VHH binders against o26223. Designs and how they scored, part 193

Target 1, 191 residues: o26223
Amino acid sequence: MKLLWTSQHIKVTVHIDGKVSKMDVLEAIKTRRSIRKYQDREVPEELIDKILDAAMCGPSAVDERPWHFIVVRNREMLEKIPEVHPYGAMVKDAPVAIIVCCDSSLEKIPGFWVQDCSIASQNILLAAHSLGLGAVWTGVYPLEDRVEGIRRLFSIPEHVIPFSVIPLGYPAENPGTRDLFDPDRIHLEKW
Short names: E, the ipSAE of ESMFold2; O, the ipSAE of OpenDDE; V2, 0.75 times the mean of E and O plus 0.25 times the DockQ between their complexes.

## First folded at step 12 (VHH)

Design x8 (framework vhh_vobarilizumab_d1)
Fold by ESMFold2-Fast, scan of step 12:
Structure x8 (fold): chain B 191 residues (1-191), chain A 121 residues (1-121)
Amino acid sequence: as target 1 above (191 residues)
Amino acid sequence: EVQLVESGGGLVQPGGSLRLSCAASGFTFSSYEMAWYRQAPGKGRELVAYISSGGYTDYADSVKGRFTISRDNAKNTLYLQMNSLRPEDTAVYYCARSGFEAYIESHFDYWGQGTLVTVSS
């Protein structure tokens, strides 16, 4: 399946069962699963723009917003990611991947950029799911070999730290549901 | 109460085949990522093959094209089909369960007791 392309970017509407469906926030959080198998189908730029907009809407320590994003669609570059990320084999088969990075020059409080980039990464996964796409977070930071490999591969400056690689596409797998609620982890008033 | 029980190991000649099985109980098998690891005498454990809850598979370079991981969610069973076995494949093979949504695939939270595979030179 190919999408119509024009020089004027139009909003793509995803129809479920012939109707526009709006996913509830709680439903999106509870049903999102890691997706590692993708259809051979292009993801429109408009959907990537929506995902990145959502990624930047997370809370940030002292509002430093240190995140930068690299959008990778080039097949040759996607094919090289598994060479520097041992558990990123699925990336080569994805139509697109987003690399979440921290620009350390934007950091206002030491160490909190990790939380900021984690928040951005999770927002990418949730936004993708809400738009009918599947994605998976593949870990880069704090593994030094992966950080340096990704930096070299994408010409990332030394003051910028690659945090995660998130391939995404239309899902070609349907994982089962999960129930993770554990009341033993909830303490009232004190430990 | 989580249980992983491996079977199917044994002695085999180089070039031979074995099929390992892992019977899982005490959890919703279909919701978890599963893997096969191995440990040769005097060495640490290494990841051999991985399968996601949705069926995505990945393999160590040393076994690509020779080993096939698969799962039967209705039977709560994980399999490893091993073909063209080599003396360097001699190891104890372990079934492992990963937690939901792990973004570091080499970190597994439950292991079986293992099954010995010996490939005689």
Scores: ipSAE 0.189, ipTM 0.536, lowest interface PAE 2.9, mean pLDDT 85

Design x9 (framework vhh_vobarilizumab_d1)
Fold by ESMFold2-Fast, scan of step 12:
Structure x9 (fold): chain B 191 residues (1-191), chain A 120 residues (1-120)
Amino acid sequence: as target 1 above (191 residues)
Amino acid sequence: EVQLVESGGGLVQPGGSLRLSCAASGFTFSSYEMAWYRQAPGKGRELVAYISSGGYTDYADSVKGRFTISRDNAKNTLYLQMNSLRPEDTAVYYCAKTPHESYLDYMDVWGQGTLVTVSS
């Protein structure tokens, strides 16, 4: 990637390296969609490793980085998630799911672990999309019944809080893209 | 004020057809994903058909090949064409403005519902 810039305008040119063309960051952000239907096809461990590497690269309050991840591939365990997460039915059909957790012992500033785990969750979705996979964030925290259910199901310690469950796989649906730009939500200089 | 109004339900014989309509108001219809759900007595609400703002469609296995979801953005209207109806399709059908990108699992807006009864 080659950058060319002026004081207020930056031009970006993608380097051609003879490999598979990479989706640029803006394209990935704008075209990522929640995917709840998956092919009956395994996701290689290498891709999961890349996704989790990306998840850990997000900004974090005072760099506390409290995230931990549980990778679930066992079909029996995936089938049990809907029992404790009533809107997680799609998880049982996914080849793999990632549970994003907060280790509260790593928290340096109260409450900001929620933003940290939100950032990690979104990075998982973007990384999956960039690698040709589909994923969806299913909310767990702050719904206490879901938090307790997931904790019990995966033997999560009391000081660790399950935040989200993200099933992923090769997509079996294509919801298309959205145009969400709303200039009325942009205020120059003042409200 | 967001409003969804379903119509087109009724009594039909097995093998018959019905077309449901959902008139939407109070939001930019073309920007939202829409869905049809149904609820039979003693059962939870089940997703029947989904349509994205870009026209991608998806169906429950039980209705695939028989039902067709479509939208008319100029008229702010969602449709469900139901063919080859079976007694098992008997339910109240709901139009929903679905938060497909929601990370918290509930419907944003539901319509009032329209009853479909398939019986001889």
Scores: ipSAE 0.367, ipTM 0.713, lowest interface PAE 1.6, mean pLDDT 85

Design y1 (framework vhh_8pnl_2; at its last look DockQ between E and O 0.33; V2 from the best seeds 0.00; counts 0 for: pae E 2.8 > 2, unsure alone 59.7 < 65)
Fold by ESMFold2-Fast, scan of step 12:
Structure y1 (fold): chain B 191 residues (1-191), chain A 121 residues (1-121)
Amino acid sequence: as target 1 above (191 residues)
Amino acid sequence: QGQLVESGGGLVQPGGSLRLSCADAGFTFSRYDMAWYRQAPGKERELVARITTGGSTNYADFVKGRFTISRDNAKSTLYLQMNSLKPEDTAMYYCARDSFETYIGEHFDYWGQGTRVTVSA
């Protein structure tokens, strides 16, 4: 609560109901880690909705926003992902996974959908982290066998390209923090 | 291109101690998270311990409280202090640059040749 005084000495009590996130944006970016071990605990639908809302808020080339998302909660389907994605073994242990796809019919400028889907994928990781979840990006595109494997498994049409598979859940590991600042990679005014 | 060279393995009795070292000739050591893995005959490689560039550590449950991972960036060297050794710790121990943030391949890259640890009477 905040107490305010007017020019007429009238007391007004203002109730301030503002919640500041415990993690600011810079901290979220710096502390987000890939998480491959999950608690045996369901992720609420409302959190997935918030993550997908955030995923769609990234910049997009000529604002084409080519992303589509498949939300997979079915245990049998999650268990089949490692069969078509050799480094997706952790997916079978996750309560949910999001498949980021590009609808090529929405592409207005050739090739930039890769950047757009990368932005969406990273926003999923950051949003999950901000909500107390852990996630990992497992790459699909541009590996032809993984693209076709995921397409067949989830009945994805020919004009849609699966880009990444992102399992997520409540984290059962803490990989800790990194210090990656490298001033030798910063050039002032020119190379 | 950088070469990881493990050393410090050997034969030790149960309850004994060993200190493993991993030297990185690549001069990029301070920029990478590092890990120790092990592999017993006929088994898959398993994570033993990892350490980030920021100094955060984590350990597999089966070594927690007994092993300590550390790094010396000036010497480009990773260490594993192994105390209270058990016969179950018998394995080849591998140093790896930790590619834990990879989105495409294996979680760990740049494997060394390994150093053998044998715990027996």
Scores: ipSAE 0.624, ipTM 0.789, lowest interface PAE 1.1, mean pLDDT 86
Fold by OpenDDE, second read of step 13:
Structure y1 (fold): chain B 191 residues (1-191), chain A 121 residues (1-121)
Amino acid sequence: as target 1 above (191 residues)
Amino acid sequence: QGQLVESGGGLVQPGGSLRLSCADAGFTFSRYDMAWYRQAPGKERELVARITTGGSTNYADFVKGRFTISRDNAKSTLYLQMNSLKPEDTAMYYCARDSFETYIGEHFDYWGQGTRVTVSA
């Protein structure tokens, strides 16, 4: 089915009655896209709470759950993020951003926090999408300049490592669908 | 680094047609969204059309059904069929690979050198 996505009507079936149609997990995964353009519309705190709840539901190494989240709504701060994140230009246009961090003091096994925070970040993206929001993962760690930039900007302690910046908002673009299934990447029983 | 090479540009009369091609020498053509851009003299580069890995297409408003973007993954080639060309379509046309789902860097990682399209009576 050649879905001719004409630019205009992101039929985000936002049901008028504020009820965000719930996506099933597979639908959310398959249809999620990075969104870098946002509507001039605020994101309700309730949705942020749901997203953060989802972010904390993933597994972690030995259940260490090292993640912290900075929720940024302040326009001045959002506008400053691109100054320290060269590919974070869209953050200034988002109504809110979540910065995913690791508290290294919570690590039980060294190094697995990257996986933990990745899981949390991906859950943020999926949850956002399922709630009718658009988001994008902007990588911070392990790029030292970005890590330090975000650290300074938000006065993040040394034992806490900024991992990702995720702007989110109601989407103002539709990048379309992708098919990334590759059977050549699947090995049965042995490589 | 995959090189994108555009071809098919030329001089055509108003109402004429051209078919642009973009060859990707990279091995990962099928894994990326692709796009055509154009830049007219004194104007900013603008998106003409985009096609995803899944075959979804988007067009700029000025296209109005006149252009068709397509891809041949087996040939690692992107196409732009342009019909009903107008003088205002005169521009350098560029092919781009769109890494839209990247979490680092810009979402456009490769550009061709462009092919010139001139529409004139």
Scores: ipSAE 0.336, ipTM 0.663, lowest interface PAE 1.0, mean pLDDT 88
Fold by ESMFold2, look of step 14:
Structure y1 (fold): chain B 191 residues (1-191), chain A 121 residues (1-121)
Amino acid sequence: as target 1 above (191 residues)
Amino acid sequence: QGQLVESGGGLVQPGGSLRLSCADAGFTFSRYDMAWYRQAPGKERELVARITTGGSTNYADFVKGRFTISRDNAKSTLYLQMNSLKPEDTAMYYCARDSFETYIGEHFDYWGQGTRVTVSA
């Protein structure tokens, strides 16, 4: 992001028109990696706000926007997540995690909320990466024991479904970029 | 045919060198991130080095520049050049496909049979 200094009296950060080049977004998509090791460094609330703003920009089935987000910074809560979510073992080491949830009372078309929350989750990963953070999507739904465990741990009501847990922080590892283009996966006009 | 086959292990004196190789009979070798792991008797299996499909490498801290991971796409072969070997490096060495970008399940989903490296004190 580009920061402009256009007014000192308001003390605001101004982004240039809010757009990035298509080459910038493609690079972000290709260079984003799952990050499971984090620096001992807080993530400012403002960055979390930007990430969640990006999460909510995704399309959804019939514009239902069923997502809710729980932001977890409390150390004791972060340390309890691995007890019910073994794929989230690294969460105990993260300064913050975002739990992506579906509020089923907002669902207009049954079952599409999974796609909706997946879109929001991927946007969180990309936005975090663009802000210099590392993150990893750890799957909760549809693993029933993990869904119930996370629901109980965070007092999530029955009509709200925890979908994913996404720990994030300033990265303490660099897995490197990959070259994954596979033309055998591309079918022109038919299978 | 799920066979990653490691070779090149053996008995070597401290300070010596060995070159491990791992052959994958699959035609899609270049599509996978790859890694070397090792397991000493009575110890947990631990990462030694990894290399992405894009050529980026990462090493465990104990390697300290002594080992070099590489791959040869034309030969569908993964290598680990091990120099300045120490008795602590004695272990069974395994190659694996690295599934680091999983959001559930194990990071590795395919293992080789292993090749033994013994560094005599």
Scores: ipSAE 0.322, ipTM 0.673, lowest interface PAE 2.8, mean pLDDT 85
ESMFold2 (binder alone), look of step 14: mean pLDDT 76; pTM 0.770
OpenDDE, look of step 14: ipSAE 0.291; ipTM 0.671

Design y10 (framework vhh_8pnl_2)
Fold by ESMFold2-Fast, scan of step 12:
Formats: sequence, C-alpha cells, structure tokens
Structure y10 (fold): chain B 191 residues (1-191), chain A 120 residues (1-120)
Amino acid sequence: as target 1 above (191 residues)
Amino acid sequence: QGQLVESGGGLVQPGGSLRLSCADAGFTFSRYDMAWYRQAPGKERELVARITTGGSTNYADFVKGRFTISRDNAKSTLYLQMNSLKPEDTAMYYCARDAFEEYVHTFDYWGQGTRVTVSA
C-alpha cells in the first residue's frame, strides 16, 4: 500500500494546534455528511444569508456565475416537493430548502453551468455544516421529469433550469465519519 | 449491478437472539457505507442500522441497545447481531449498500432479504 509515501505530501499542522477553535476547511470537508432528519427548529435568516454568500463564492467558468437561488420556508410548498421528486421525502420535514437554479441567459460558455451549479450546491452543504446545520443534495438536473416538476411547482421561467433541491436544518441524526481515502486511485506522473 | 445475499434469519421465541449476515459478491465492499433495513408485512421499508466505511454506527431508536451492526471488510460481509428479540421485530431484513451520500437516487442496491419471525 502507498499510504506511507503519500503521507510525505501532507503538511503537518501541529504547530497551530490550540489556535484553531472552530471547524477548519479540511475538517468540514471530511466530516460533512448528508442529513435527512431535522429538529423542529427554525433556521435564522442570517445563517441562510451566510450560506448563500458562500454558495456564490465558488469558481465559475469564464466567471459567468449563472446561479440563482429560491429559498423555500412555506410548509405547504415544502410538502409538495416529494410529489415531483421521488427521493425528496425528507424535504417536507425540513424547516427550509434551497433550490439551486441556472439562469441560462447568463451562460457565456455552453454546458459549464452544470459544474458551476454543482460547485454552488457543494458550497451550500459545506457552509451549512460549518454553521452547525445539516443538509442533503437531492438531484434534479438532468432528470427531465424532476426538472419540469420543480419548474412548474415554483413557477420557474423556461430560461431558468432547476439544478438541485437542498433541504437543511439543525441535524436530528449523526451518521458519523467516513474513511474514503483510496490510494489506488492516485497515479504518479502517468496513468 | 452486483449481488447482496442475506442469511441468518429464522424463527425464534421472544427474548431470543439471531445473527444476520450479508455477503457482498462485489469487489468494492470496503468502499461502501452499509445498512440494514426491515419491512414488516404491509409496511414500508425502514432503516434499522447503518455502519460507515470508518466504522461509525447509527441505530433506529426502536433497536438501540438490542441490535449491533458490524462489518468484516476482509470477508466482504455485513452483520446484524439481534438480541432480546420482540414480536414487533418480525420482518424481512434487507442489507443495502447505503446510498446515504448519493445526491441522485434512481436505483436501490438491495439484496433479496432474510426473514425473521419472533413468535411463541
């Protein structure tokens, strides 16, 4: 196994131990889990604003930044999402959901809006986790029935494409941490 | 897309114990979070227990303290040790490659199940 030689490329941060009192970026990435059970507790608007600020800070192809976001707190609307998204049952139990959308009129280079909206979606998950919230990405694009279902439900215009639905709240489950490092997927110098 | 095979079910009296096994015929068992689900007659499937690749476990409230999930990556096998069994534990038990971190669910990674009956 090449774990020992791979560790030579990892910088040790022991010297700054004790100055980091909050979740750092690597910890957030490695400990973030999908959360589908939420406490019956409102998420403050200020936290949603911070999450959306983080979402918009992702890299973007030719800086097109095509993302738009719909924030859904209305219980009746949250309860209708499972009708158009077969794996979105948990959304009805969340205090809030964010729908990540692409405004195709902002597209400068064909097709890269998918990567842009993926980056925004992951930033939402990481930001939520860093703020003590739990969230899950439920896929919409490119599944045509889900795209059209979400479009109709939220009156989304034809030139805007719903990409993902992300319910979030204070977590009511703790799935623990994963160990996913696979050195067999790392190739040095050539394939 | 790869076969999960559950075993170890049977008839047991209340208060008894059973150990369920799930063999993953795939070659990537150690890379998946794994779970046990159950389905009682006329009911939806419900999560019983999860175990991550790192060994962290999570249990449904109705089995906490009675059931223990574990894995053996060398044998590509998932286990569920069931103690203090109750009649309400009667169900088909299914193992699954836990799709917990999937952002798109379009396919279930399920086995055929093993039947547990708790009755006098």
Scores: ipSAE 0.395, ipTM 0.665, lowest interface PAE 1.7, mean pLDDT 86

Design y11 (framework vhh_8pnl_2)
Fold by ESMFold2-Fast, scan of step 12:
Formats: C-alpha cells, sequence, structure tokens
Structure y11 (fold): chain B 191 residues (1-191), chain A 121 residues (1-121)
C-alpha cells in the first residue's frame, strides 16, 4: 500500500495495488471479472466515493440521470440479502454492497432508466476493478420477487425501483483472463 | 444448443489417479469458459476447477496441486486430471459451461448426468 499526503490538510490518496494504478481503460475493460470471494478487509469510504462518482458519469437517455445509490455496510443487513435474492449468497461475505436504484420522479422518457442503471452498474464494476477491488452485479430488476424483497428490506419508497445489488471488496479469487473476440458477430456494411 | 457428456469416473484407492473427460457435440466449445463441479451425497455442489477461453485456470483450495484442468478446442473436450486422490474427493463430478459473468442466476450451467468418482480402500 502507498499513502500520499497533501500540504493544506491531510488528504489521503490510497494506492492499494501498484498494478491497478497503471491500468489503462482497455486493460480495465478486458481484465475486469466478476468477483464473489472477498478478503476480510474494510473498503475505505473514499474509494466508495470515487466509485460512485464514476457511476454517475455515464451517458443517460435525455440526460435524465435517474440513479440513486444505497451503500450498505451493516453486516446484519448484508446477511439478509440472500433471503430475498436467491443468487446473492456472496453478498453476506462482502464488506460493502451498493444497491443501484432508479428514482422514477427523475425519469423524462419512459423505459430508458433500465439502460441508465445498467450503465451505472457497469461503471461501478469498472471503477472498482481500476481501484484494486472486486465486485459482481447481481440482478434485481425486472424480477418482481427480488424487486419487492429488496424494496421491503431497505425501506425503498414506491417511486424508487431497485435495479441491482453489487457487493464489492478486496478480491480473494482470481478467475483469470478471457479471450472473447468473435469476428462472426461483426457484419460489414449490412447483415 | 450443445450437450455435455462426462466420462472417466470409477473406483480408485487413496493416492490413485483418474482422468475425467467432458465431450461437447456442438461447434462452439472454444467460445465458452468451462468448469468442473462436484457434489458429494448430502452436500451442495462446489466448484473444483475452471478454465477460461484464454487458458487461465482457477482451482478450489482443496484440490490445488493435485488436480489439473485442461481443454482441447479441436476435439471440443474438457479434461480433469486428478492425482493423489483422497476419500473426501468421492463425489459425482459435473462439467459445465462456466457462467461466472452472469448477473441474473447461478454462476454455472451444467448439462449431463455427471460421472461418479469413488475413492475407497
Amino acid sequence: as target 1 above (191 residues)
Amino acid sequence: QGQLVESGGGLVQPGGSLRLSCADAGFTFSRYDMAWYRQAPGKERELVARITTGGSTNYADFVKGRFTISRDNAKSTLYLQMNSLKPEDTAMYYCARDSYETFLDSHFDYWGQGTRVTVSA
């Protein structure tokens, strides 16, 4: 770990992994993997702030940016997520999770909030990876039981729709590198 | 659609070796990350090993140094070489397309009845 300090107040900049600080955008996209096993280590609040800043920087339909985020660190609450999300078992072992939500009162054009929240979710995954963390997107919307369960568990109001639950932490696994380029999916000029 | 067929299981004494195979009759085997899972009686299925399209491998701690996963894209076949077998390795072994990047459901798909491995003196 590298710790950098500034002169006017103690402003901590944390470089948690030297390899992460050298990652360019294409490398980040190509090497990001879903991570479901986490070290028993706290994720600093300043890293969560950086991740959420990045999450809000994506393109949005008519720039409506309907995203809201719930940051969950409470162990009891994290342990309850698998009860309402059948494929969220790893969430209880994560030090923190982010719930991506749509505030429907901010929606300017019907239906595009799904793309907006997908963009925010992917940006969370990429930002976490760039900072030396691992994360996984666990789907909520459009599965009615999961939406209702998460809404009830976190006291989410009716006009707000939970979209995804993203646990994150320092990775305790390395799934390795993939080679996914498929030229058969590229059509020149026409289908 | 493809169908995966496991083979190579059997009865072996502790310290012995077995090689499992998983054959895919489809044309797109090389496009998928692949994995081996196992399930002992009365227990949940657990990941044993995975191999990506890029050839990277990942192993459960309880098999590291003993098992080796590999693939032959020309033959559309996945392998698991199992050495230094222990009684606790006794299980039904399943191969699966590894859906670890899914955001919807379980991180694996599996197709087939599996192949049984019994380690007993």
Scores: ipSAE 0.619, ipTM 0.787, lowest interface PAE 1.1, mean pLDDT 86
Fold by OpenDDE, second read of step 13:
Structure y11 (fold): chain B 191 residues (1-191), chain A 121 residues (1-121)
Amino acid sequence: as target 1 above (191 residues)
Amino acid sequence: QGQLVESGGGLVQPGGSLRLSCADAGFTFSRYDMAWYRQAPGKERELVARITTGGSTNYADFVKGRFTISRDNAKSTLYLQMNSLKPEDTAMYYCARDSYETFLDSHFDYWGQGTRVTVSA
C-alpha cells in the first residue's frame, strides 16, 4: 500500500498496482466531508459505475427502489445547474454530477421515497469518498423552485421528482475531519 | 460580511399584528436564501420561516398560517408579516442569511442584531 499526497495535501491511499485501497465502512463514514472544490481531472466511468452500484444497494420502503439517476458530464449542462440552483455553484466546476430522482409511479407506499432517495444519495457520497473522490449533497427537494428548475433544465417528466444534485470530482480541498459525537443526543430506554 | 438590520418589533396585544423588516446591505440579497429565527428568554433559538431565492417558503409548525415570510429583491429587504400574535410569540426575532460557506454544515451564519417582539395584554 502506497500513500500519495496531492498538491492539496489530500491523502490518497493506493495499492501498488495503482488501485485505490479499500476503505472500511466506519472510516468512510467518519472521514467523509462535503467537497466543493475539484481538480481539473476527469472521473473514470468505472468509478461512476461503482458509485451508482452503491447507490442502488441501499434499502427502500417495501423494496420499491424508486430512484433514477441522471449522470451529467456535459459542460454546458453543468454550467446551467447553478442558474436554477443558487447554492449549486460548485457544480459548474465538477467534471460530473449525479442527479438523484424519484419515479413516483414506483412508489408502493407514499412518502417513503424521500428516505429511499436520501439513502441512495448518502451511498453516493460514501462510495465517492471511499474511491478517493469528493462530493457534496446539494438539496433540491423539497424546494419547489429548485425542483422545477432542475425538472425544466433536464426535461424531467412530471411524475419524476428531482431530489438531489451531487457533483463529484477529485478533491481540490481537504476540510479535515470532525468529531460529531454528541452524547446529549443519546437517550437510554426512554427520552 | 454584510450587515443585517432588523426592525418592526414592539409591544402588541394578543391577536395583534406586526410586520418585521430586515435590510441586507452587505451582499447581493437575491443570491441567498433568507430566514427568520426567534429566541425567547431561556429557550433556544428556533427557525420561524425560510424563503429561498426562488420564493419557496417553509414555516415552523407553530406558525400555523399566522405568519408570512416574503422578500423584495429590489429593496434587498426581507419581511415577516405576523398576524394573530400570541404571548408565546414573545421573543427576539433575528434575520438570517444562508451562507453556504465551505466546510460548514449549518448554512445560516449571518445574523442581525434582532428586533424584540412582545405580545402582552
Scores: ipSAE 0.029, ipTM 0.410, lowest interface PAE 4.7, mean pLDDT 86

Design y12 (framework vhh_8pnl_2)
Fold by ESMFold2-Fast, scan of step 12:
Structure y12 (fold): chain B 191 residues (1-191), chain A 118 residues (1-118)
Amino acid sequence: as target 1 above (191 residues)
Amino acid sequence: QGQLVESGGGLVQPGGSLRLSCADAGFTFSRYDMAWYRQAPGKERELVARITTGGSTNYADFVKGRFTISRDNAKSTLYLQMNSLKPEDTAMYYCARDTFESYIDDYWGQGTRVTVSA
């Protein structure tokens, strides 16, 4: 998918045969924005499957791949997330959310599961954007109240740690563009 | 110094109005999405309203139709117009630079207190 900023919209381009062309990786990284307003439109299972496939393709310390995912489409459950996550108000308006979890029984090297789950979360955001969807990362770990709130709400066992909640849907907002490049943070050869 | 400075709080009766301001002494205000949060006694901080660099706004359900968030990039200032105030709106109000990630906000100010009581 090729994204163009036109007026107030992201324009998605598809192949002539009806197949979606994939977005350039650098374009996806540079144009991804946190999206907190969603259209009242269902996200097809095929797109969720593609997003989760991309999430699992990230590098993992000692190839432990400790990530598990909960896909939430139930409106009642989505509406309860803001009660246990103060920054999750937008989740109740999303058609679907993905909860990224770590199964601690799969951990081979202590502490690297946080990096593994961060990588999976970022891949979800980039994959969603590349498919014409909007998403936002809302953090759960390491905030104990949020971890326990999400665990109870979704019946997550004690050996599994909820890491992030990522609502997603078709965008209903255009946050515009940002210039975030800061050359003062780049050091050549030495600090 | 990149500290945010909130002002405009005070004591008001139910149904009254207040306008909160948040001044950013830094030169990067226009590059950040901005947010207003509040914290009532004994509760965690909760999101009130957000505004993106492009001007798109988002509101918590409990303030929709009553509060309006706006920004002036030339003045590096964020505003929250609060109308039809209720006792439940009593809290310390904070502005924050909203990150791409929504659970950790950078550069909290000292806050401005809003008390709504009869």
Scores: ipSAE 0.000, ipTM 0.341, lowest interface PAE 10.6, mean pLDDT 83

Design y13 (framework vhh_8pnl_2)
Fold by OpenDDE, second read of step 13:
Structure y13 (fold): chain B 191 residues (1-191), chain A 121 residues (1-121)
Amino acid sequence: as target 1 above (191 residues)
Amino acid sequence: QGQLVESGGGLVQPGGSLRLSCADAGFTFSRYDMAWYRQAPGKERELVARITTGGSTNYADFVKGRFTISRDNAKSTLYLQMNSLKPEDTAMYYCARDLFESYSPDAFDIWGQGTRVTVSA
């Protein structure tokens, strides 16, 4: 039975006007794009709270919930992030960024924190998108130069590991939609 | 796995123009972001321009309005119109498919063989 994956072209309506549109979960996932251009518009704290709430709703290994979040609105700090993150140029243009970190002291089993923080980061992106914001995941871990750069910049203690930097803002671009479905990556019953 | 084939390179004088083309085969062109890269002798490969499926464009700082990236989805072809060419634009130009919304060359999974652009008096 060839699962005819009908690629339903989900029309990504990027609400450039910052209107909060209610998206179902599949729509949010399929239509989400990295946004690197932002309007000169502040993001309400209420939206950040919703995003962080979503970030904390993901599963974690043995429910360890190792994540911490640094919310950065300070213009000077946002402008410094690109200095330690070569692909973080857009952060300086964002009204806010969330730095996802792991507190290693909260780990119950070693190594799964990467998955936990990834889930949290993805939930941030999806929540942002569903709320009419644009965001992009800029990877910090496992690149040592970026990890230490962000650590120093934000005085992050040694037992806490910066994982990702996610700038957010109202979108000033419309990247469109992508279709990344690849049936060749699907294996039935065996490889 | 899809293939990209560049064309349109050549020798031009400073101030001249070229139009590069990149034809795809083996994938649905309209569903992917695309980019042009270039690599000069002894230099690292660098992004020239990127275009999304939605038509959003980004350019490297050195482009300064001289180049225009565009796409024709019906023809499955990517273009780079290059005007006001300079000697420093001399490089091998590559077309690439962007899968991961990244500006890192490592994020591109399909590359063409390149087309050579030489700008010389």
Scores: ipSAE 0.286, ipTM 0.688, lowest interface PAE 1.9, mean pLDDT 89
Fold by ESMFold2-Fast, scan of step 12:
Structure y13 (fold): chain B 191 residues (1-191), chain A 121 residues (1-121)
Amino acid sequence: as target 1 above (191 residues)
Amino acid sequence: QGQLVESGGGLVQPGGSLRLSCADAGFTFSRYDMAWYRQAPGKERELVARITTGGSTNYADFVKGRFTISRDNAKSTLYLQMNSLKPEDTAMYYCARDLFESYSPDAFDIWGQGTRVTVSA
């Protein structure tokens, strides 16, 4: 199994470098899709590091940057997530998941941590897509049962709020493209 | 947000064809991904086919090659062309807005009466 992981890692590095050079920002935004089916293939640590670097680069209210991240690769832990998250069944089949959290002790302005953690979550999805991976945002906050379930499962302190669970891996599905531009939602000068 | 009205179901022999329609009274049909679901007696609801606003289609394995999903944005109508129908296709068919991109697909109710498809001799 270790030999397969090593071979996959070498192959992945070459493939990802080629993909990164071809996808611009607008293309990444417009073609990113939720992915819930993953190849049985390791995601290298260096890609997770790049994704988390991108996650931390988002704008933040009064630059409070309250986000913390838990990286979960342990199969037993991934298999327990669906027990506390009803729509997280796909997480057990992912090679890795990132839990986006808010450390409330870092909050400088009430309530904006939700926007901050949303921005971090979206940056994870875009960065993953740009690197040839697929991911999906599964909502935790503001659903009290999911928040407390995830908190207990990962020993998260009371002052830290789990916001989203994002499984990711090499995609094993292609949902296709969307056309979402709606000019009726654009108002010139006034409503 | 809007009521979806399904039609086109009926009784058909194995190997026959039906075309289902779903009319959206809402003015925003063209801006939503759409899907067809079905539910047979005593079974769970299952996804049959989806179509995005960009025209990309995805099908459940059990209908791939036999069913075709399409949309007419000018008429605010979703279609399901069903060919080579089998007895196991017997179900109530529902259309819905597709929530595949939802980060919070909480309780999702398929609205509308549905349209009944019965495949038998």
Scores: ipSAE 0.597, ipTM 0.791, lowest interface PAE 1.5, mean pLDDT 86

